# VH-VL binders against o27280: the designs that were tried, part 183

Target 1, 266 residues: o27280
Amino acid sequence: MDSMNVPEVLEIKRIVEESESVKTFIFSWDFRREVRPGQFVMVWDFRDEKPMSVSLIDPVRSEIGISIRRVGEFTDRVHGLSEGDLLGIRGPYGRGFELMGRDILLVGGGIGMAPLAALADEATARGMRVDALVAARTADELLFLDRLEAAGVNISTCTDDGSCGFKGFAHERLLTLEENHDMAAVCGPEPMMFQVMRILDERDVPAQLSLERYMKCAVGICGQCCLDDTGFRVCAEGPVFWSQELSRVREFGRYRRDPAGRRVPW
Below, E stands for the ipSAE of ESMFold2; O stands for the ipSAE of OpenDDE; V2 stands for 0.75 times the mean of E and O plus 0.25 times the DockQ between their complexes.

## First folded at step 7 (VH-VL)

Design H11 (framework fv_marstacimab; at its last look DockQ between E and O 0.75; V2 from the best seeds 0.00; counts 0 for: pae E 3.1 > 2)
Fold by OpenDDE, look of step 7:
Structure H11 (fold): chain C 266 residues (1-266), chain A 119 residues (1-119), chain B 112 residues (1-112)
Amino acid sequence: as target 1 above (266 residues)
Amino acid sequence: EVQLLESGGGLVQPGGSLRLSCAASGFTFSSYYMSWVRQAPGKGLEWVSAISSSGGYTYYADSVKGRFTISRDNSKNTLYLQMNSLRAEDTAVYYCARLEDYDWGMDVWGQGTMVTVSS
Amino acid sequence: QSVLTQPPSVSGAPGQRVTISCTGSSSNIGADYDVHWYQQLPGTAPKLLIYGNSNRPSGVPDRFSGSKSGTSASLAITGLQAEDEADYYCQSYDRSLRGSWVFGGGTKLTVL
């Protein structure tokens, strides 16, 4: 096995409580191993292993952050950990976001803001103008607002219940925004991403979207994350895809495969 | 040394096809957007097409949209331009250019390859 | 016909100052996209001369300078030399054209 594929046991350096359901786990990182926004790591709690997006890349402090939403047994266990506890981390894997141009729009829903927060840091560091549409079910689920603001990001919020910002979904808020951008990066619930992509395509805005699929190996071997018809492996060719690539992916926005390989509608 | 080298140019009849290649060396090819720019004899520069670093997104000028296809093989450090349904007005020197991360400038150019479309 | 407008030709004597204008619109230069300049010597490929409105790549003499204001940009050449005889092109970006890199029509500089 390649050294890159061997989990490194790392100590949790810090834990940031982003929301009631989301925590960011910070680790020391050797930046001789390059990591890009949009890439993911496999997190191993010595019982199970799950892919998680990198949400913080800090070369100055030699740290990375992984934001994890509490959604099941694995994440329940991880959320029960404390600073100083150990996790296995292998990676990073996958294709990250590409940056070019003067300005960028970020559209994120819920935990989807995790990779976008890292991208925002890179974009602002490059001197790009960054607008971010941050969506969540409720105000208390909006992620990384203070962090984004501190980075100089122009933030627009929307919530399903109207508790903060625009009342409605991200694509609805996007329709009210007239300004275009050189490109957009999108991450969140796939139905959200699908609608957002459609709007961006109509506006001729190049878009990158980060997909979530069931992943096991993370190295393009097992095929569990393979997209129908195209043969795209989310862990290898993705998780970040361009809109032009996703236009060839029929299942996008329609269904996914569950662990048993069955089609499950969103 | 950073270098781009175009090839594949030649004489082709109207309606014909041609595939250009651009070999990159001296830099991390996969990290850069790439572009094709052409120049008709005695005329100015005209942007033709561009492609993202990964190759996942492509741009085309209206004059070539639907006829030309830009692609890249990062494992071979090569940029391609498939030109179909060629027209007389496509006659030009075609340059490969690297797009740099300073608001869409082109900092590296090849020497160009001549494409002549004539009956 | 070009999205960016340049004078077709300019001329100057050795040692003089010449200026080449580049006029765009609200959708490119006026949209605060940077302007880049290229020098094309006879029979050669274009070379980046100025990037980011006013920056010189390594090897470009300081007698070349660029500026941008509003919807226009300008290339200034001081101490004109015989080797400066070439075609000069401005370039920017226009997102209104489905994301297009746009060039000026080019300016032929003759050194008298």
Scores: ipSAE 0.792, ipTM 0.917, lowest interface PAE 0.7, mean pLDDT 95
Fold by ESMFold2, look of step 7:
Structure H11 (fold): chain C 266 residues (1-266), chain A 119 residues (1-119), chain B 112 residues (1-112)
Amino acid sequence: as target 1 above (266 residues)
Amino acid sequence: EVQLLESGGGLVQPGGSLRLSCAASGFTFSSYYMSWVRQAPGKGLEWVSAISSSGGYTYYADSVKGRFTISRDNSKNTLYLQMNSLRAEDTAVYYCARLEDYDWGMDVWGQGTMVTVSS
Amino acid sequence: QSVLTQPPSVSGAPGQRVTISCTGSSSNIGADYDVHWYQQLPGTAPKLLIYGNSNRPSGVPDRFSGSKSGTSASLAITGLQAEDEADYYCQSYDRSLRGSWVFGGGTKLTVL
């Protein structure tokens, strides 16, 4: 029962509507199963099971939060649930973010801000100065701005349509930011992460990037989450990787794989 | 008891190579950044290299960049320093040290291993 | 020249107070990076004496204290004792072009 590999059926304690398309589901959590920012859980709706990043870690209330964007059949069903409904949860899995230094940059695109919000809480609790670049298609899809501001995070925004902050992509806004960070953490669409990583590499800023790949076992056995060039398993050696590790990976930012292992464009 | 124990030092000719090891015990090695610091005879402390907890990111002093390679094997609780193209100026006692976080400094030190580079 | 500047030596009589300065710049201490202090007894490895500017690890007596202001830090030793005779190093992080951990040049404390 203490094993992370045994799913536990948990009651949805609270639902927070973060945007039109994103909800945070809050569960009571036994912190004998320690959770770190950047780790993920497998969420089971009694029909299908998908990996989701942890966005809230609250040991005082014995709660975790999982932010889920409505993007398909599984997430549509989960978004239809109410407080008191049940979900199965396995985990946590994977390697979380490492923190060191005084000045950290967070770069999040869309739902990628979820694990970064958890990281921001930890970083500010350690006394780090935190800058966050929050990106989305439109202003209504920018996530966690009030939470980040309340934590003391310095926020820059960008939107594809220019409805809030800088008009353009996250990497374009990054080119206009000061180069004064000790490290960065990056989550979002993989093409965005590739472009951001390239800029941070040119600036000699150590970066950690959180990848998403198809997962089945979540513990490194089945091989479905492997990266092309290194054999890294996203569920075991990641999902968080250092930029130095990813510089050796040809597929990063260029294509993804379907459940059959075929290369598919982003 | 938290301990670090260096090994692999010795005499080597200029242009030669050595590999240093640091065995860690009494703590969760994979949770900590690690560092090498050296001290030439009669001189002060000089930082050499550091490595992240996972081993995924490495740092080097300018004086050793391109010649030294820091690495770790978390399954064996061991830190390494591969030193190539050694120079007389590399002669020093080499310490391994534990870093808890970026600004916390070096809270655990080994006893050091002596590297002498001479003809 | 080390990035952090310490006096090469200081001295004091038993029972007295001595201070050891550590002067940096805007790229290290002045960028608000923490200062740590190490004691190195003759023929031994350094040991952490003060971390995070002013915190003592377990086992370090209250007579050792640290402080930081602006681009400088200071180690104070009160109630000086013979066993305090050692080399003392400050250390910080420097945000220069390549980033690095930096030490002061060291201060030899002599107890008279």
Scores: ipSAE 0.437, ipTM 0.771, lowest interface PAE 3.1, mean pLDDT 87
ESMFold2 (binder alone), look of step 7: mean pLDDT 93; pTM 0.955

Design H12 (framework fv_marstacimab; at its last look DockQ between E and O 0.77; V2 from the best seeds 0.00; counts 0 for: pae E 3.0 > 2)
Fold by OpenDDE, look of step 7:
Structure H12 (fold): chain C 266 residues (1-266), chain A 119 residues (1-119), chain B 112 residues (1-112)
Amino acid sequence: as target 1 above (266 residues)
Amino acid sequence: EVQLLESGGGLVQPGGSLRLSCAASGFTFSSYYMSWVRQAPGKGLEWVSYISSSGGYTYYADSVKGRFTISRDNSKNTLYLQMNSLRAEDTAVYYCARLEDYYYGMDVWGQGTMVTVSS
Amino acid sequence: QSVLTQPPSVSGAPGQRVTISCTGSSSNIGADYDVHWYQQLPGTAPKLLIYGNSNRPSGVPDRFSGSKSGTSASLAITGLQAEDEADYYCQSYDRSLRGSWVFGGGTKLTVL
């Protein structure tokens, strides 16, 4: 096995409180090991292991960041950690975003903004114009606004309750935006992504979407993250997929498989 | 040395098929978008198709849409162009080219391979 | 005919300055997409000459320069040399074509 499959025990350098439920953990990173926005790492707290998207890539500081939402036992434990504590990190894994173009639209929902924030940094560094539609249930759940603004991203916000920006869902806000982009990157709840993709397809805007599935091995061998019909492994062929690819994936936006392999509707 | 080498060109009858290959070397093939550009004898350059780094996204000129298929095998560092339902107007030298970005243009070209469609 | 319009031919004597124009529209050059230039010597594959409107790849002499304004771009060659005799193509991207790459019709440069 590749050395990348062995978790490296890393010290948490910093913790950024992104929201009440989201923290970004920053680690030193050897950039001889390339990492791309959209890729994920396996985070090991010495008890359990979970895939997490990379949300910060800083070659200048030799750091990466992983944003984690508190949603269960594993993340509860991780959120209880402090700077100086240790975590196991292996990776990166998966296919990241492929940037090309003059301008890009980012559409993110909740923690889905994590990989998009990293993408925004790369895109702006390349001189691309970046527009971001940041969606969340409430204003206090909007992520990375200050960071995005500092990077020169043009931000539009959307909240379910109207506490900030457009009142409604991301796809509804998108319908009100008339400008098209060279490409789009989308990440968030799958129902949101599904609706957004449909709109973008109708507008003939190439889109990349980052899918979330149960991942166990992260190396494409266990099949737990395999998409029906296509056989795409989210950890290997994804998690970033082009809309052209997802158009062949019938389960997209409809259901996923749980750890037991059962279909779980969205 | 960064290099692209096309192959597979030749004479084919109208309605026939041909598959072109482009072997890449000297760079990380999987990190780059790739494109096919053709040039009819005595004519200018015409973009044909491009494919994303992963191969997950493809796009075609209207003149070849539905007939040509661009693909790639990153494990073999090879770009392909499957050409079906060939027409006389498809006669051209076909170049594979590396796309760095919109900003950088097509910075690496192959020598080209000649495709002649004639009865 | 071509999305980008170039003069079919230009000529100049050795040592002179020649300019090749590339006229686009609001959907490509006018949409602030970069213009690239390619040199194609007789019997050879095209070579990237200018990228990003005015940048020279390594190995390209500073005699070659590019500029862009409005919906048009221009390639200038100073100190014209015999080896500069070639076809030159401008290239950009057109949003109306979903970001398709578009070439000019090409310009044949003859060195007198």
Scores: ipSAE 0.857, ipTM 0.935, lowest interface PAE 0.6, mean pLDDT 94
Fold by ESMFold2, look of step 7:
Structure H12 (fold): chain C 266 residues (1-266), chain A 119 residues (1-119), chain B 112 residues (1-112)
Amino acid sequence: as target 1 above (266 residues)
Amino acid sequence: EVQLLESGGGLVQPGGSLRLSCAASGFTFSSYYMSWVRQAPGKGLEWVSYISSSGGYTYYADSVKGRFTISRDNSKNTLYLQMNSLRAEDTAVYYCARLEDYYYGMDVWGQGTMVTVSS
Amino acid sequence: QSVLTQPPSVSGAPGQRVTISCTGSSSNIGADYDVHWYQQLPGTAPKLLIYGNSNRPSGVPDRFSGSKSGTSASLAITGLQAEDEADYYCQSYDRSLRGSWVFGGGTKLTVL
């Protein structure tokens, strides 16, 4: 294989604190290795390796940004790093989002806004009108609001506790939004994505959804990221799927798989 | 050089089926949306169907929905149109066309293949 | 059925200017979607002539120009030449139509 399958050790150039629990780590990047919104990289801290979404794609500055939520031991260690420290990065991997039309709707829950922020930048650069529904449990967990506003994105918010914007779930807020979109891109907790997909299908809006599954190899060899009923591997055929593709998948929205392949409830 | 070449047209009776193919060369086929457009003899252009670059999304004109199926095989650089339950009004030259993923301009066209539906 | 309306024919003498209109609605051109133009010479496949309202692909002479205003677009051909005799189609995206792409009914240009 080539350098894409071996981690390249890169210096952390900048760190942006997006929230109390989310940081964006910015690296210099050679864009001869093309990166598209919705693709992911494997981040190596010299002990373990985890998939992370690309949230910033800036060919002008030759930079990429990778947003990481602190949720466990690996991400705690990464959040403890400083500018100038080193991380290994391999990739990018997976299928990115495909754009169509003039009006795009983004629906993001929590860290799921990371790949959508990159997509928003590409969509606005291409002259598309972008609406974003940004969801979180609480106001302080809403991500990328200032960046989206600066890009010209029309933002709607919702929080479970009502501390900012609409009180309730993303799909409930979606029912109150105008039905004027040519496509949608959705990323967040799978139960949220399932409910949002149902509404978008009823509206005949083409939708792409970004899924998360356990990943080890990132190139489709090990089978750990496989979806039931289709044989799709999230790291190779995804992580972005069209809603038409997901309509055949029994497990979507019903359960997930642990690293041993066992069905567990969402 | 960028090329699209349709094949599979012919004479068929109403209710019959045909499968059209479009061979692509000279570009990264998997990066582009593809479309079928038809033109009845002496008439204008009519859009038929499109398919996303991955093949994951398809959409059809109302006049062919439920009867035609667009598909692609990115490993073979080939676009397909399966045409079932053919009607006399489906008689046309069928073109395949390449699209950019958000501009909607059809910047490359094949030469077309003729489909005649007649009893 | 065509949701974009074009005159069925136009004519002009060599060296003259002709224009071809393309009238749409609020769900296509009026929603600020781009207009593309295609030239179809007799017995041949269409070719892209103008994209993004006013841009010419490489190899298209500068005597072809496009514009868009409100719910309508226009193709202008100056310095008309015999080889310009063809059918011309406008195209746009229509959000409300069941198809993704909409063509005009076509305009036959006759060079006298």
Scores: ipSAE 0.442, ipTM 0.767, lowest interface PAE 3.0, mean pLDDT 87
ESMFold2 (binder alone), look of step 7: mean pLDDT 92; pTM 0.941

Design H13 (framework fv_marstacimab; at its last look DockQ between E and O 0.59; V2 from the best seeds 0.00; counts 0 for: pae E 2.4 > 2)
Fold by OpenDDE, look of step 7:
Structure H13 (fold): chain C 266 residues (1-266), chain A 119 residues (1-119), chain B 112 residues (1-112)
Amino acid sequence: as target 1 above (266 residues)
Amino acid sequence: EVQLLESGGGLVQPGGSLRLSCAASGFTFSSYWMSWVRQAPGKGLEWVSYISSSGGYTYYADSVKGRFTISRDNSKNTLYLQMNSLRAEDTAVYYCARLEDYYYGMDVWGQGTMVTVSS
Amino acid sequence: QSVLTQPPSVSGAPGQRVTISCTGSSSNIGADYDVHWYQQLPGTAPKLLIYGNSNRPSGVPDRFSGSKSGTSASLAITGLQAEDEADYYCQSYDRSLRGSWVFGGGTKLTVL
């Protein structure tokens, strides 16, 4: 049995309040265990377990960060924790982002910026030019702007209400940008990702997209995160998929399955 | 030792099919993009195809698009090139090469396998 | 024919300096993509000689040097030796058509 499948009880080293609804929990990490941007961990609060993207990878400080949005009972409990408290972490799991080329465009919406922030760090460390389109409903929900800026990322913002940057959705802002990149990475609401992917495909820009599905086991055995038609397991073959792969996934951008297996429209 | 070893080359008739393999050793295969490059007898190098580390992204030269399929099995540390509808102009030594990055180029090459398409 | 243009042949006497040019376009070298050089000895597979415009992999003598300017790159070989007789290929990344690796036509170097 791989040790990565056993939850490790870790102390919350620091908590960063990213926004009113998002906190980043930082843990000490043994980097003998490799972790890649785009991968996720299972977070266990000793009552329930949920998959969370890795948003920070810092080999210098021997730390990882997990950004969690407050959206339900589990996350409510986690958001109630303090530095020094304990969480169970197992992983990392899934397929992370791949980097190739000179420049990359990141398109993120809301908490979707979490894995992209980690990717931005890696890309910039490699000497890549990184442009980021950061989208949110409102200005106060824009995530990781200071962090991205500090990393040398060229940031473009858009908000639904126009409170910061371009007024509108990410795909609309993308249409106004003429420059193409060697690669794109996308993460956010699936309807956003769907529209962004279409634009990128039309522009012949290779794109990776991180999908969210209900995940239970994280090891590809339970099938709860299986995508229709293809049989792709988001936890095993994903969560990062290439647009070439997602082009074969009919449910993408249309619906997902809930814990009961029912189709739930976006 | 980092090594790539091609196999599967041979003589095939026009319109035929052939599957090449490239066995990788000495490095974490699943972490690298891979490419096929071919060289016709007495000619220069021609890029054929490349595949992402996960295998989720593939790209082909126009000369082989629709006929060749690049794939990989990371569990077996093997790169593949399925060649269909072969033509005489496909005759070449086929090399597999490791792509480190755009900055590093193709830093590891196999010794190549000869593919001859002839009636 | 090739996306990158090289002279078909160059020659030099032992001890001399020779240069091999590689001319690209605005979609590859001119787009500030790095140029790599490969050496192919007769009957052997290509070997990475220069990467990232001017870097030498381990084992490559300092007689070999690379440079890049504008839409062109150049490989210089000083102190030419008999063993340097080979085919040399430049390579770069081309942004056109979703990106592709492109090679020069190759240059045959003859040591006189």
Scores: ipSAE 0.898, ipTM 0.948, lowest interface PAE 0.5, mean pLDDT 95
Fold by ESMFold2, look of step 7:
Structure H13 (fold): chain C 266 residues (1-266), chain A 119 residues (1-119), chain B 112 residues (1-112)
Amino acid sequence: as target 1 above (266 residues)
Amino acid sequence: EVQLLESGGGLVQPGGSLRLSCAASGFTFSSYWMSWVRQAPGKGLEWVSYISSSGGYTYYADSVKGRFTISRDNSKNTLYLQMNSLRAEDTAVYYCARLEDYYYGMDVWGQGTMVTVSS
Amino acid sequence: QSVLTQPPSVSGAPGQRVTISCTGSSSNIGADYDVHWYQQLPGTAPKLLIYGNSNRPSGVPDRFSGSKSGTSASLAITGLQAEDEADYYCQSYDRSLRGSWVFGGGTKLTVL
C-alpha cells in the first residue's frame, strides 16, 4: 500500500479552538513521511474527503496539526468530533513554500494564516527574521497571534472593521510597511493575494502564493485542480506558486471554479 | 553517489551562443535549488544564477542579466544555462551546484565545463 | 572589487593554527546573513567546508571551524596538514545586490 492513495486512520490527539469558527486538530505523525509548510492533506471523515492545509509541523513532539474552518456540512461534522475520535488522513500532497534570504514577510488572510503559521515556525527555527501581516474581517477572527508572538514574529494586524490594528485590507496595510524583505509568502482570499502580489512585484520582492482550487484525486491525475491558462495542477505543481509563474495565469484573482468546472466570480 | 556532470562547454566567438547542461543523479533533483557559478582562469568564484526547486523562480547576477537564461527539466534531472551575446569576459569554468534549502550552502558541485570566448 | 574581503594569502607550518578572515558590511554579514566556506584544491571543484557560520558537513574534520561576529566571519584551521593547501572562499547573501549570492575574493593557503 502507498500512503498517498490510502488514508491512514488517526486518532485526534488534541483539539485547539483558534476562534469561533476555526479549530486545529492535532495528530501523532511519523515524520519518516516528511511534511513541508504549504502542503495539504486530504481529510476523510468516513463519508467525505476534503483538502486541508497543515498548520503545525512538530517533528520533536511527532505532531501534525490541521486547521479547519467551519463552512459547511463536512466541516460541521468534523468540528463536532472530540479528542480520541478518528479521521482518515492521506498525504501530504503538493509543493510547499521554499525559504530564501534572511527576512521573510508573511501575508495571511483568515484561514490562510494556517500554512503561514507552520512556515513561521520553520523560518524562526532557521534564524530568519519574520514579519507577519495578519488580516481578518474583525479582531476575533485574527488567527495565530499568540503563537506567532511566542515564535518571535513581528506582527502587524489589519481588520476590515478596524477593531484591531489597521482599518482596511491587507494590501492597503502592506503599502505602509517597510520594504526590506528578501521574500514573501502569501495565503488567503485570492483577490487579496492578487493585490498583494502586484505590490510585491513592484517592489522586486520574490513571492510565493498558495492557491485554492477544487480537488478530487490530490495526485495530479483527475484534472479537477487545473488552472485555465497554464495547465498547472494545483495539487501537483502547486498549491504554492511563485509570483513569476502566476503572472501567466489569467484566472488568478478573477474567478474560481465550482465542482462542475464552471467559472464563478469570487 | 550524488553527482552533477556539466557538459556543453567549448570555444565560441564573441556575440555567439552556447548552452550548458548539468546532469544530476543520486538524489531527488526536484527537491533542490540549483545554481551556476563560474571561475575565470586564475580568478575567484563568481555567482551567475540560481533557480528554485520547481523552476518557478530564477535570478541572475547583473553581469549576465538579459543574456543568460537558467532553466531546469525535473523530469530529466537536468539543469541548463543558455548563454547568448557572449563576451570575452564570460570566459570561465562553469560549475553547477546544488543547494539544500537549509542555510543555502552549495553542498554538491560538478567538475565544471570550460567556456572560452575568443576570436 | 569583492563585496566580501578576504586576505589574498595566508601561510602556516604543519601542526600550526591559521585563520582566514571574511570582512563584509551591514548589507550582508552585518545584516546577520549566514556565511558559508568552500575549499578548492588545485585543479578541482570547490567543496563545501562550513555552512551556516559554524556547521561542518559530514566528512569535514573538526580541525576546521567557523565563526561570525559583527560584519566579519572567520575560518580557523588547526593542526595544519600539507593537504590543506588550497584556496578558501567565503560566501554570503547581499541585500544591496537584491537576490545575489556573493563570494569573497578567495584566500590562498600555503603550507610551509
Scores: ipSAE 0.543, ipTM 0.806, lowest interface PAE 2.4, mean pLDDT 88
ESMFold2 (binder alone), look of step 7: mean pLDDT 92; pTM 0.942

